# VHH binders against BTB/POZ domain-containing protein At1g01640: the designs that were tried, part 16

Target 1, 207 residues: BTB/POZ domain-containing protein At1g01640, of Arabidopsis thaliana (Mouse-ear cress) (q9lq95)
Amino acid sequence: MTEAEQKAAFLGGLVVSFKEQMHTDVLVKPGEEAPPIPTHKAVLAARSKVFRNMLDSDECKTSPEESITLPDLSHDELKSLLEFLYSGNLKAPYNQYRSLYLAADKYDISYLQDVCRNHFIASLSSRNVLDILELASIPCDTILKDAAINHIVKHMEEVVVPMKYETFVQRNPDLSVEITRAYLRETKAKAKDHGAPLNGNTRPRIW
Below, E stands for the ipSAE of ESMFold2; O stands for the ipSAE of OpenDDE; V2 stands for 0.75 times the mean of E and O plus 0.25 times the DockQ between their complexes.

## First folded at step 12 (VHH; framework vhh_3k1k_2)

Design Q42 (from Q30 with A98V; at its last look DockQ between E and O 0.19; V2 from the best seeds 0.00; counts 0 for: pae O 8.1 > 2, placed apart)
Fold by OpenDDE, look of step 12:
Formats: C-alpha cells, sequence, structure tokens
Structure Q42 (fold): chain B 207 residues (1-207), chain A 118 residues (1-118)
C-alpha cells in the first residue's frame, strides 16, 4: 500500500463514522418531512462558520434534540452535502448541483462552491449557458458569470436566436446588458486584430 | 424567515390609479432584485415588472409599459408598483417575489387583489 493510499484510507475513516453513525451528537433536518440525518457537530463547525454559529445559537441548545435545520435542501440533497463535508468528494447526481452550489454559498462552504462551479464551467453549452448565468447571478459569482458570458459571446447566434433568449431577457434585463457589453468588447478586440497588417513576407525558410 | 407582504389592492374604475406596496423582511433587501407578478382568474401567473438590486435596471411586461412604474425604497425594505391608466384587463391578484438563494423566486407574498371595473 502506497503512502498515499494509506493516507486516503485513514481519511476515509471519518466517512465511515458518518455512515455508521458513530458517536453522532447532532441531527440535521432537511426542509421536507423526511428523517433527520445524524451528524457530528465538530465536522459541521470545522467545515462551515455558518454551521458553527447555528450550533452555538440558543435555538440549537434549547431543542430537546440538538438539531439544526437546512430548510432549502431535500433529504437527498442534504445527504449529499453532509457526505461531502466528511469526504471532500462530491458524489451527488447532476440534478442536485444547483442546490448544492447555492447551499455552499449560503453556508460558506467555499470548497463545495468551487467544485460545483468547476462542474458548471466544464459543462457549459448553448443549451444551458443562460440557466447557468442566471444561477451565477444569485450568489454574485463573478467567476462563473464571466465563464458563462464568455461562452455566450463565443456562441452568440446559438444563444440569442432561440425564443428562450427572449424569455431570459425579460427576466434578466441586467444580465442581457452585460452580455451585450461583453459582445461589443469582443467585437472591438477582433477588429483591432484584423487591422494588424499581415506581414506576408515570412517566406518559409525551406530548410 | 423571509416575509413578503403586499398591500394597496383595491377596486378602482377604468382609467384610475393604484399604488401597491410590498414590505420585505428576513433578508438583506438591498442585495436582491424584486419582481411583481399577477394572476387573473382562470389564467396563469404572469410576470409584470422587475427592478434590480441597485435599482438601475427596470423592466416591464409589454402590456403595462408606460402605465406601470416599479420602484424600491431600500431604507424601508419596500418595493412599489405604481399603476396608472388601469384597465379591466389588469384585474388580478398581484404578487411580490424575491429570488432566494436556493431558487429563482422562491419567496412570494400572499398577494393583493386589484379589481378594475366600471
Amino acid sequence: as target 1 above (207 residues)
Amino acid sequence: QVQLVESGGALVQPGGSLRLSCAASGFTFSDYAMRWYRQAPGKEREWVAGISSSGSTISYEDSVKGRFTISRDDARNTVYLQMNSLKPEDTAVYYCAVKSYFGRYDYWGQGTQVTVSS
């Protein structure tokens, strides 16, 4: 077993403690009428300042069962979130990424937000880019927003011609302005590059 | 907890004016765009107007352009809809909405009834 494998196995012990509910001391409740998930206060507090504050609050202390509620997450989304907090690996289905991304922002889990962000960036297409841009606008994620806008600018015809764009503009006039401005900047940049004289004379040195 | 409370709905005659208010609480109001929707009887809820967090960007549904004005007062955590030149077709329940962290516009008020009738 390589040292890296040993280390991975060691770190995996924490995940096992979660799965087997070893010495859990807090219940995390989803927003839906679903069973709470036994968790460890120390892990929550270590991974999120927001969770730490929630755990330190009087509301948590006065509850017969020490519990915190994450009202915006389904049970499955919550399970994915918590598993990530123990493992550092996101094993959630893609349909949960939106909720997990927003949860990461709300509860100040920067690493999770980054993981989700990277996924969105890697999966950008003309079909989803407007939705991702809208998503990025919620937490004011400039990295994701810029990536989406850049994609749109590169694929402007594919994005703005469909009727979906009209609907998008109606809902997001501010973002539409940003897209327009970005497109203009790109157009100007291209115009400057084409004005550079093709110094034609580099005769291929036939070696 | 996020709360939106609409007010100002009334019965008015065609050509009349009405000002709706939406009082917001439970979130940092100044950081969020606000929107008005309306739902007429037997129809789907439709978007009416929107204002960005800064107030710099405003948009309207085509049918209300030139007649309705959306505005916000961040000091009072309130968004307004000034409705002028009201028509019978404007009869609906009007809703205030804010985009949540977890959804597009997950928080709605209870709505306020606007009736335009001779």
Scores: ipSAE 0.015, ipTM 0.261, lowest interface PAE 8.1, mean pLDDT 87
Fold by ESMFold2, look of step 12:
Structure Q42 (fold): chain B 207 residues (1-207), chain A 118 residues (1-118)
Amino acid sequence: as target 1 above (207 residues)
Amino acid sequence: QVQLVESGGALVQPGGSLRLSCAASGFTFSDYAMRWYRQAPGKEREWVAGISSSGSTISYEDSVKGRFTISRDDARNTVYLQMNSLKPEDTAVYYCAVKSYFGRYDYWGQGTQVTVSS
């Protein structure tokens, strides 16, 4: 094994303490009626300044059970989040990635946000790109937004022709403006490189 | 009842500065990302800047980068937009907005007018 692999195996033992509930000192509650998940304050506080502040709050300190609530996550999403905080590896079904991406921004867990962003970039298609662009606007994630807009501009007909685009424009006029401006910039760049008319026709120069 | 109230808009000479404020109420301000938008006469509303709930993720529209600064004060439930090196192209009604992390809805303020002219 490499030194990096040996270090990872050594640190991975902390995941066991979570799964086996060894010496936990706080309960984390999801946004639904479901069992609280025993967790370690040290891990929460080390991975998120938002969790650290929640743990230091009067509400948590005065609770008989010392608990915090993450109201926007299901039990399974919360479990995936907490396991990630211990291991640094996201082992969640892909249908949880939207919620985990948004939670990563809300709770300031930048590495989780990066992992989810990379998944969304890798999965970009003309079918999902409008949903991903809308998602990126919530945390103002310019990396994901730019990747989505670049995909739209390169596949404009595929994205714009379906009726889904009309609904997207109605919900997102600001993003629609950004798409239009990005398309115009690419069209002008192509005209500079090719000398073609921007009006979309081509004719011989005859006089 | 969600309420967003912008203030600080004024008439300013080119190159001048303004600071906009948006006072928020009716929701837990620290749980939500905040945005600034603007709408020039005869144009569509466009995004200007955004700040995450924690304040650690900040982004800007390309034309305002380096000139505008968004910030938040969670103790006062207020988001700010410091606008420097103002240009006539910045003339617009400026709106603050809140976007739900786990829904697809926006709440908007009434707007404040910024006019950059000689």
Scores: ipSAE 0.012, ipTM 0.512, lowest interface PAE 7.9, mean pLDDT 85
ESMFold2 (binder alone), look of step 12: mean pLDDT 86; pTM 0.874

Design Q43 (from Q30 with S53W; at its last look DockQ between E and O 0.58; V2 from the best seeds 0.00; counts 0 for: pae E 7.1 > 2)
Fold by OpenDDE, look of step 12:
Parts: C-alpha cells; structure tokens; sequence
Structure Q43 (fold): chain B 207 residues (1-207), chain A 118 residues (1-118)
C-alpha cells in the first residue's frame, strides 16, 4: 500500500465509526418526521462552531437523549451532511446540493460551502445559471454570484430569450439590473479591444 | 410582533464615522441573513452590505468596501454597520433587512437617516 492509501484507510476508520454507530453519544434530528441519526459530539464540535454551541447549550444538556435538531434538512440531506463531516467527501446527489450549500453557511462548515460552491461553478449552464444566481443571492455569496453573472453575460441570448428569464426578472429585479450592468461593461470592454486599428497595412512588399 | 429597529443615524462631517445598529425582535434572529440597504434622495434603494446566518459570508457594495463593516451579535439579536471615512455620497436613509433561510426578505426596518455634510 502506498502511504497515501494507508492514510486514506486510516482516515476511513472515522467514517466506519459513523456507519457502524460505534460509541455514538448524540442524536441529530432532521426537520421532517424521520429517524434521528446517531452521531458523535466530538466530530460535530470539531467541524462546526455552531454545532459546538448547540451541544453546549442547556437545551441539549437537558434533553433525555442529548439531541440536536437541524430543522432545515431532510433526513437524506442530513445523512449526506453528517457523512461529509466524517469523510470530507461529498457523495450527495445533485438535488441536495442547494440545501447542503445553505446549511454549510448556516452551521459554519466552510469547507462544505466551498465544495458546493465549486460544484455549482463547474456545472454552470444556461439552464441552471439563473437558479444558481438566486441561490447565491441568499447568503450574498459574491464568488458564486460573480461566476453566475459572468456566465450569463457570455451566454446572454441563451439566458434572456427563454420565458424563464421573464419570471426571473419579476422575482429578482435587483439581480436583473446587475446582469444588465455586467453585460454593458463587457460590451464596452469588447468595443475597446476591437478599436485597436488592425494595422492591416502589411502591404506585402512585392519584391 | 416582528420588529427591526435601526438606530445610530446622525449628521457627521466628511471623513467621520458612525455605527448603525439594528435590533431585531419577534423572530428567531439566527435563522435570518441580515442586510443593510440605503436610499439617497431621488435615488432607488440600493444594497450596501450583507452577512449570512453564521457570519461565514460577508459582502459589500463596491463603493463602501474598505470603509464599512457589517457584523452581527446573535446574543443581542442585533446587526451592526460600522461606517468609516464617510463621504457626502453616503448620505441616505439606511435600512436593515432580514432574509429568511429560503431566500425571501421577510422583514424590514423603518430606516435611520445618515447625513454627511461639511
């Protein structure tokens, strides 16, 4: 085994402890009527200051089963979140990424937020870019917003012509203005680059 | 009753500093991202700064970057806007807004007047 493989196997032991519920000491409850997920306080506290504070609160200490509730997550989303906390690898389906992205911010899991953000940026398309822009606007994530807006500006026709854009504008007039301004800036920049005189006068000196 | 109450607005000289506060009540403050807006006379309301639920994400309008600082105190249910190096262009009514986890602005304050003048 390579050193990298050994390290991976070693780190994998923590994931196994979660999957096999080895010496769990806290229950994490989703927002829906679904089973709680046995977890470890130490892992939660290590990965999130917000979780640490929740665990230290009187509410958690007075609970007969020592539990915390994450009301904004479904059971499946919660499972994905917790698995990520143990593994550092996001294996969730794409339809959970929105919820996980927001949860990452709410519970101060910066690495998860970055992973989700990077995924959104890498997967930007004319079909999803408006939705991603709306998502980014919630926490005011300027990195993701800028990436989305840049994509829109590059693919303006594909994004603004469909009826979906009209609906978007009605819901998000401020974002629409930002898009327009960005497009204008890009157009002006291109105009300046094309105004460089094609010094085409390389008249071939017919020797 | 849900309330957002802004305070700290005043008349200051150019180059001066102010600290705005927005006290929230009647809702779970930690479940909301907080934002500051401003509206100058004869202009539309514009976004100034934002802070997410945990404070992990902070953002500013370009014109206030490096001068303004947004922060939150969840124990006090309060969001702040520290404004340094104030300019006449910063003259506006400043509004506090609370945005829910799912992306809507749920609550607005009544605003506080900031005037920067020599």
Amino acid sequence: as target 1 above (207 residues)
Amino acid sequence: QVQLVESGGALVQPGGSLRLSCAASGFTFSDYAMRWYRQAPGKEREWVAGISWSGSTISYEDSVKGRFTISRDDARNTVYLQMNSLKPEDTAVYYCAAKSYFGRYDYWGQGTQVTVSS
Scores: ipSAE 0.795, ipTM 0.897, lowest interface PAE 0.6, mean pLDDT 91
Fold by ESMFold2, look of step 12:
Structure Q43 (fold): chain B 207 residues (1-207), chain A 118 residues (1-118)
Amino acid sequence: as target 1 above (207 residues)
Amino acid sequence: QVQLVESGGALVQPGGSLRLSCAASGFTFSDYAMRWYRQAPGKEREWVAGISWSGSTISYEDSVKGRFTISRDDARNTVYLQMNSLKPEDTAVYYCAAKSYFGRYDYWGQGTQVTVSS
């Protein structure tokens, strides 16, 4: 095992304090009726400036059981998020990645956002690319947006023929303009590389 | 009652600067990503700039990158667009929009006119 792998395992071992609730000092509540999750303020504050602000608020400090609520996450999504803050390893089923990606932006957890983004880029297909493009627009994620548009341009027929594209255009006229402009730029680049057909005279042959 | 009110549009010479403001009311501004769009005469509305709800992610359309700066002030429920080095092609009505993270509806302002001409 490399030294980097040994260090990661050592630091990730702090997750035991989370799993065994060792000396926790705050309760984190999901957006549904479910048990709150005991957590450590130091970990929350170290990983997120947003959590640091929430923990310093009068609402948290004056509550009888010192708690914060993450209303957009289910219990299982919250558990995945919190474990990630301790270990740096995302051990979540893929159906949680949309919520975790949005939560990463909402709570300013850049490494979680990067992990989720890399998953979405790796999973791009003609079936999901419009959904991923819409998703990227919420946090203004230009890396994911550019990857999605590039995929659309390279697979234009497969993406625009299905009825799903018509619905996408109705919801996202601005993004549809961006797709069209990107396709035109790619088409012009291909025409430059292969040359344009002549529309004029060729040199006549002489006797 | 939800309102987005743009202001700061004016007639400016090429190379000049303007700052647009968009004041929000009637919804929880801090929960929304904010966008600026523009619509030139006879053209479709186009995206110009965006800022995430936390402010951590900012993006620009290629033609304005380096010239325009989007920012937000959640304490004043306001998003700004600082426009420098203005060009005649920047002439448009500029619209502010709010995009929700988990809802599907967006809010739009009524627009403010920016005209860049000699």
Scores: ipSAE 0.025, ipTM 0.486, lowest interface PAE 7.1, mean pLDDT 85
ESMFold2 (binder alone), look of step 12: mean pLDDT 87; pTM 0.877

Design Q44 (from Q30 with A33S; at its last fold request DockQ between E and O 0.67; V2 from the best seeds 0.00; counts 0 for: pae E 2.3 > 2)
Fold by OpenDDE, look of step 13:
Structure Q44 (fold): chain B 207 residues (1-207), chain A 118 residues (1-118)
Amino acid sequence: as target 1 above (207 residues)
Amino acid sequence: QVQLVESGGALVQPGGSLRLSCAASGFTFSDYSMRWYRQAPGKEREWVAGISSSGSTISYEDSVKGRFTISRDDARNTVYLQMNSLKPEDTAVYYCAAKSYFGRYDYWGQGTQVTVSS
């Protein structure tokens, strides 16, 4: 066994403790009427200052079962989140990534946020980019926002489709302006490279 | 009732400083990212700064980078905008906004007037 394999096996012991509920000391409750998940205070506190604060709160201490509630997560999403805290590996289905991304930000789990972000960036398409842009705007994630906007600008004809884009603009007027500005910048940059006189008047028709 | 109340707007000289405050009530403050917008006369409302619910993610419009600082105090349900090195171009009504992580509702304040003039 390589040193790396030994290390991985060693770290895997913590995951086993979670899965087998070894000496758990706190219950984590989802937002739905579903069973709580036994967890370890030490792991939660180590991975998130927000969780640490929740655990130190009077509400947690006075609870007969020493529990914290994550109301915004389903049971399955919560399970995925908690497993990640033990393993450092995200094994969640794609449909959970939105919730996990937002939870990562809310609970200040930067590594999880990065993992989700990277996944979104790698999976950007004309079909999902507006949704991802909207998602990125919630925690004010400029990295993801910029990646999404850059994708939109490169694929404007595919993204600006009837009904979908209009709905997006109505919900997100500020983001629409940012897209327009980015597109104008790109258009100007291309015009300079091709020596074409910047005819100043091509205001993008805001549909 | 949900309320966002901005304060701290004033008339200041170019190069001056202001600190805006936005006091939130009627909702779980920690479940929202907080944002500042501004609207100058005859212009559209523009985003200025944002801070995530945990405070770990902060972002600024390019024109205010290095001059403005957004912060939040969850114990007081308040978001702040420290504005330094103010310019006439910063003259606007400044609005506080709360964006929900898991909900459908965004909340806006009534705004506070900031005027930068010699």
Scores: ipSAE 0.833, ipTM 0.929, lowest interface PAE 0.5, mean pLDDT 91
Fold by ESMFold2, fold request of step 15:
Structure Q44 (fold): chain B 207 residues (1-207), chain A 118 residues (1-118)
Amino acid sequence: as target 1 above (207 residues)
Amino acid sequence: QVQLVESGGALVQPGGSLRLSCAASGFTFSDYSMRWYRQAPGKEREWVAGISSSGSTISYEDSVKGRFTISRDDARNTVYLQMNSLKPEDTAVYYCAAKSYFGRYDYWGQGTQVTVSS
């Protein structure tokens, strides 16, 4: 192991304190009616300025029931997010990644957002790319947006022929314009690559 | 009663500056990512800039990078767009929008006209 890997593993081991509820001092409540999750204020505050502000608003409260609520997350999604704050390793099932991606931006947990974004980029397909493009618009994530648009342009027929695209355009006329402009840029790049003769003075080949 | 009210649009010569404001009411402003869009005459609306609910993530459309600055003031429920080095192609109606992270509805303002002309 490299020194960087050894340090990461050492720090990630703090997840035992979460799993075994060692000396927890705050309860975190999901949006559904489910048991609150015992957690550590220090971890929450260190990993998110948004959580730090939430905890500071309760500073006069001395009750063992001191709590904060994340109303947008299910119990399982909340548990995955909290475990990530301790370990830095996202073990969540992939169906949670949409919610965790959005929560990461809302609660300012940039590394969680990066992990989720990289997963979405790696999983891009003609089947999911329009959904991923819509998702990226919520936090204005230009990295994920550009990756999705590049995939669409390279697979244009597969993406725009199905009726799913018509529905997407109705919901997202601005994004449909961006896709069209990106395709035009790709078309101009192809024309530039074929604009000079490949065999001396030969004109571009005929389609 | 949700409202987004843009202000600050004006006629400005090329190279000039404007500051747009968008005052929000009727929803929890701090739970929303905020953005500016623009729509030139006869064209589709396009995204210009966005800022996350926490203010930590800021993004710009390529043509405005280095010239426009988005910011938010959650105490005043207001998002701003500082526009410098304005060009004729920046002429448009500018719209403020609020996008929910998990909710069903997004909100739009009615727009403010920016005109950049000699």
Scores: ipSAE 0.522, ipTM 0.813, lowest interface PAE 2.3, mean pLDDT 87
ESMFold2, look of step 12: ipSAE 0.440; ipTM 0.776
ESMFold2 (binder alone), look of step 12: mean pLDDT 88; pTM 0.892
OpenDDE, look of step 12: ipSAE 0.824; ipTM 0.925
ESMFold2, look of step 13: ipSAE 0.485; ipTM 0.788
ESMFold2 (binder alone), look of step 13: mean pLDDT 88; pTM 0.889
ESMFold2, fold request of step 15: ipSAE 0.487, 0.439; ipTM 0.791, 0.765
ESMFold2 (binder alone), fold request of step 15: mean pLDDT 88, 88, 88; pTM 0.889, 0.892, 0.893
OpenDDE, fold request of step 15: ipSAE 0.784, 0.791, 0.787; ipTM 0.908, 0.909, 0.909

Design Q45 (from Q30 with A98R; at its last look DockQ between E and O 0.55; V2 from the best seeds 0.00; counts 0 for: pae E 15.0 > 2)
Fold by ESMFold2, look of step 12:
Structure Q45 (fold): chain B 207 residues (1-207), chain A 118 residues (1-118)
Amino acid sequence: as target 1 above (207 residues)
Amino acid sequence: QVQLVESGGALVQPGGSLRLSCAASGFTFSDYAMRWYRQAPGKEREWVAGISSSGSTISYEDSVKGRFTISRDDARNTVYLQMNSLKPEDTAVYYCARKSYFGRYDYWGQGTQVTVSS
């Protein structure tokens, strides 16, 4: 067994403590009518400064149940979030990634946001790129936004010809302007690339 | 209790520069993400810029990108907003805020007035 595998197995015991509810000291409630999930304050506080502050607040310390509520998550999404905080591995169905991505921003869990962002980047297609661009604007995620814009300008005809783009423009006139400007920059950079040295600023940029 | 005190607002000419400061007390400053907001007369409060607790993640509203720079000094418990190439539409009361656990900010400063006038 490699040293990395030994370390992973050792840390896996923390996930068991969550699953078996061993010495839990706080209840975490989802945003729907469902059973609270017993959890460890130390894990919550270690993984999120937002959770640390929630747990240190007088409101939490004086609550009859010693509980906190994460109102934007379903029960299943909450379980996925909590297991991730213990293991560092996201074993959630892909349909939960939108909610977990937004929760990662809300609760300042940078690594969870990175994991979700990488999934969205890897899954970019002409069918979903407008939805992903809209999603990235919520937490102001410039990495995901730039990846989505780059995909759009590389597949401009495929993305903007369908009726879906018309609907997107109606909802997002500012983003449509950004797409147009990014396309112009990419078109100018391609023209220079034929007759000039490469420039690292050829990717689209948004103001 | 948590206190956020903005300063540095002034009357400036278009094209000018200004640096806003937000002095924080009553909490462990280095543990929190910080944001700047602004509110022009008769308009809703709008987000301007944000910086993570470590200072490594920074984001801006599109209209201020390239002109404004957010930064933090954890030794002085202060977040800054450097504002360059100021325009009349930047006229507003500027507020700093501490990020809350629900994606809304629970703690706001009193604000500092920035006026850009030709």
Scores: ipSAE 0.000, ipTM 0.196, lowest interface PAE 15.0, mean pLDDT 83
Fold by OpenDDE, look of step 12:
Structure Q45 (fold): chain B 207 residues (1-207), chain A 118 residues (1-118)
Amino acid sequence: as target 1 above (207 residues)
Amino acid sequence: QVQLVESGGALVQPGGSLRLSCAASGFTFSDYAMRWYRQAPGKEREWVAGISSSGSTISYEDSVKGRFTISRDDARNTVYLQMNSLKPEDTAVYYCARKSYFGRYDYWGQGTQVTVSS
């Protein structure tokens, strides 16, 4: 076994403690009428200062069962979140990424936010880029916003011609202006750089 | 009691610089992400900058990128906004905000007036 494998196995022990509910001491409740998930206060507190504060609050201490509620997450989303907190690996379907991304912002889990962000950036397409741009505007994520806008600028015809763009503009006039300005900047830059090869393949470094 | 007190607002000329401070009390400062907002006359309050509890994540509004810098000093329970190359359009009341675990923001300061004029 390589040192890396040994380390992975060692770290995996924490995940097992979650799955097997070994010495859990807190219940985490989803927003829906679904069963709570037994968890460890120490892990929650280690991964999020917000969770630490919630656990230290009088509300948590006065509850018959020491529990915290995350009202913005479904049971499945909550399970994905908690598994991530133990493993550091996000194993969730794509349809949960929006909620997990927003939850990461709300509960100040920067690493999760980064993982979700990177996923969005890696999966950008003409079909989803407007939705991702709207999503990025919620937590004011400038990295994701810029990535989305850059994608739009590169694929302007595919994005602005469909009727979906008209609907987008009605909801997001300011973002539309930003897109236009970005496009203008790009067109001007191309006009000046007639000689330098478009090194376009900056693969987003998957952190 | 949770308190946020902004300071450092002033009248400055275009191209000038200001440093805003937000002094926090009544909570464990290092456990919370902090943000700056601004509200110009007749306009809605807008987000300007944010910094995570650890300080590892920082973000800015596009219009202030390269000009403004958000930072925090946990030992002093203070978040800062360094504003350089100020423009008339930066004129606004600037507010400090603490993020909450139950909402987007729990607490706001009273704000500090920044006026950029020739």
Scores: ipSAE 0.020, ipTM 0.373, lowest interface PAE 5.6, mean pLDDT 86
ESMFold2 (binder alone), look of step 12: mean pLDDT 86; pTM 0.870

Design Q46 (from Q30 with S54T; at its last look DockQ between E and O 0.73; V2 from the best seeds 0.00; counts 0 for: pae E 3.2 > 2)
Fold by OpenDDE, look of step 12:
Structure Q46 (fold): chain B 207 residues (1-207), chain A 118 residues (1-118)
Amino acid sequence: as target 1 above (207 residues)
Amino acid sequence: QVQLVESGGALVQPGGSLRLSCAASGFTFSDYAMRWYRQAPGKEREWVAGISSTGSTISYEDSVKGRFTISRDDARNTVYLQMNSLKPEDTAVYYCAAKSYFGRYDYWGQGTQVTVSS
């Protein structure tokens, strides 16, 4: 076993403690009427300042069962989130990524936000880019927003021609203006590059 | 009752400074991203600045970068917009907005007038 493998196995022990509910000391409740998930205060506090504050609050201390509630997450989303906190690996289905991304920002889990962001950037398409742009606008994520806008500018026809864009504009007039401005900047930049004289005279040296 | 109340708008000379405040009540302030918008006469409302619920993420419109600073005080349920090096183009009604993360209710203030004129 390589040192890296040994280290991975060692770190995996923490994940096992979560899965097997070893010496858990707090319950995390989802927003739906679903079972709470036994967790460790120390892990929550280590991964999120927001969770730390929640755990230190009087509300948590006075509860018969030391518990915190994440009302915006389903049970499955919560499970994915918590598993990530122990493992550092996101094993959630794609349909949870939106919620996990927003939760990451809300609870100040920067690494999770980055992982989700990177996934969105890598999966950008003309079909989802408007939705991702809207998502990025919620926490004011300029990295994801810029990536989405850049994608739109490169694929403007594919994005603005479908009826979906009209609906988008009605909901997000500010983002539409940003798209337009970005497109204008791109068109101007291209115009400047094409004004460089094609020094045409590279006569093919007929060898 | 949910309320967002903007204050601090005034008439100032070019190059001047203002600090806008938005006091929130009636909802869990710490669960919302806060944003500033502005609307100039005859123009559409535009986004100016945003700050995440934790304050960890901050963003600005390009035209205000380096001049404006958004901040929040959760203990006071207040978001601020420090505006420096003001220009006539900054003249607008400035609005405070609270953005929900998970599609619940968004809230808007009534706005405060900022006028930059010589």
Scores: ipSAE 0.578, ipTM 0.829, lowest interface PAE 0.7, mean pLDDT 91
Fold by ESMFold2, look of step 12:
Structure Q46 (fold): chain B 207 residues (1-207), chain A 118 residues (1-118)
Amino acid sequence: as target 1 above (207 residues)
Amino acid sequence: QVQLVESGGALVQPGGSLRLSCAASGFTFSDYAMRWYRQAPGKEREWVAGISSTGSTISYEDSVKGRFTISRDDARNTVYLQMNSLKPEDTAVYYCAAKSYFGRYDYWGQGTQVTVSS
């Protein structure tokens, strides 16, 4: 085991304080009717400036325990996010990754966003690439967006022929323009690599 | 209730600079990613720039990268587009938009005209 791996395991071991609810001092509520999750303010504030601000601006004077609400996450998604803040390891089912990716941008948890982005890049296929491109446009994630567009350009027929593309164009006319321009640039670049002229024949001057 | 109001559009010479503002009201501004789009006559609306809800992620269309800067001021509920080194092809109506992270509906402004001409 490398020194970096040993350090990560040591620091990640603090997740036991979350799992065992050891000396928790805040409740985090999901966006559904479900039990609040006891958590540590220090972890929340250290990992997200948004959580830090929420904890600092909360003026609940009638409750013995302070709470914050993350209204866009289910209970299970919230638990996955909170465990990640302690351990740095995302152990979540893949169906949670969309919500966690969006939450990572909303709550400014850049490493969680990186982990989710890498998952989406690794999972790119002609069947999901349009969904991933739409997803990337929400936080304006140009890394994921470029990866999705590159996949589309390389597999243009597989992506464009199915009827799913027609629905995508109706919802995303701006992205569809970006796709067609990217394809044209790639086609032009391939022509230039073969040395082919693009401007037709030269004209002699005879007069 | 929800309103996005763009301002700052003007006639400017090539090479000039212009700063657009978009004032937001009727929603929690800090929960939304913000965008600038533009639409020239007879063309499709195209994305220009985007900024995440926290301001930590910023992105630009290739043709404006290095010339335009998007920013946000959450205290004033305002997003800005600083446009430098303006070119005639930047002539368009510029729209701001608020992108919902988890919701279905985005909000749009009415636009402000930018004209770059000698």
Scores: ipSAE 0.375, ipTM 0.748, lowest interface PAE 3.2, mean pLDDT 87
ESMFold2 (binder alone), look of step 12: mean pLDDT 87; pTM 0.882

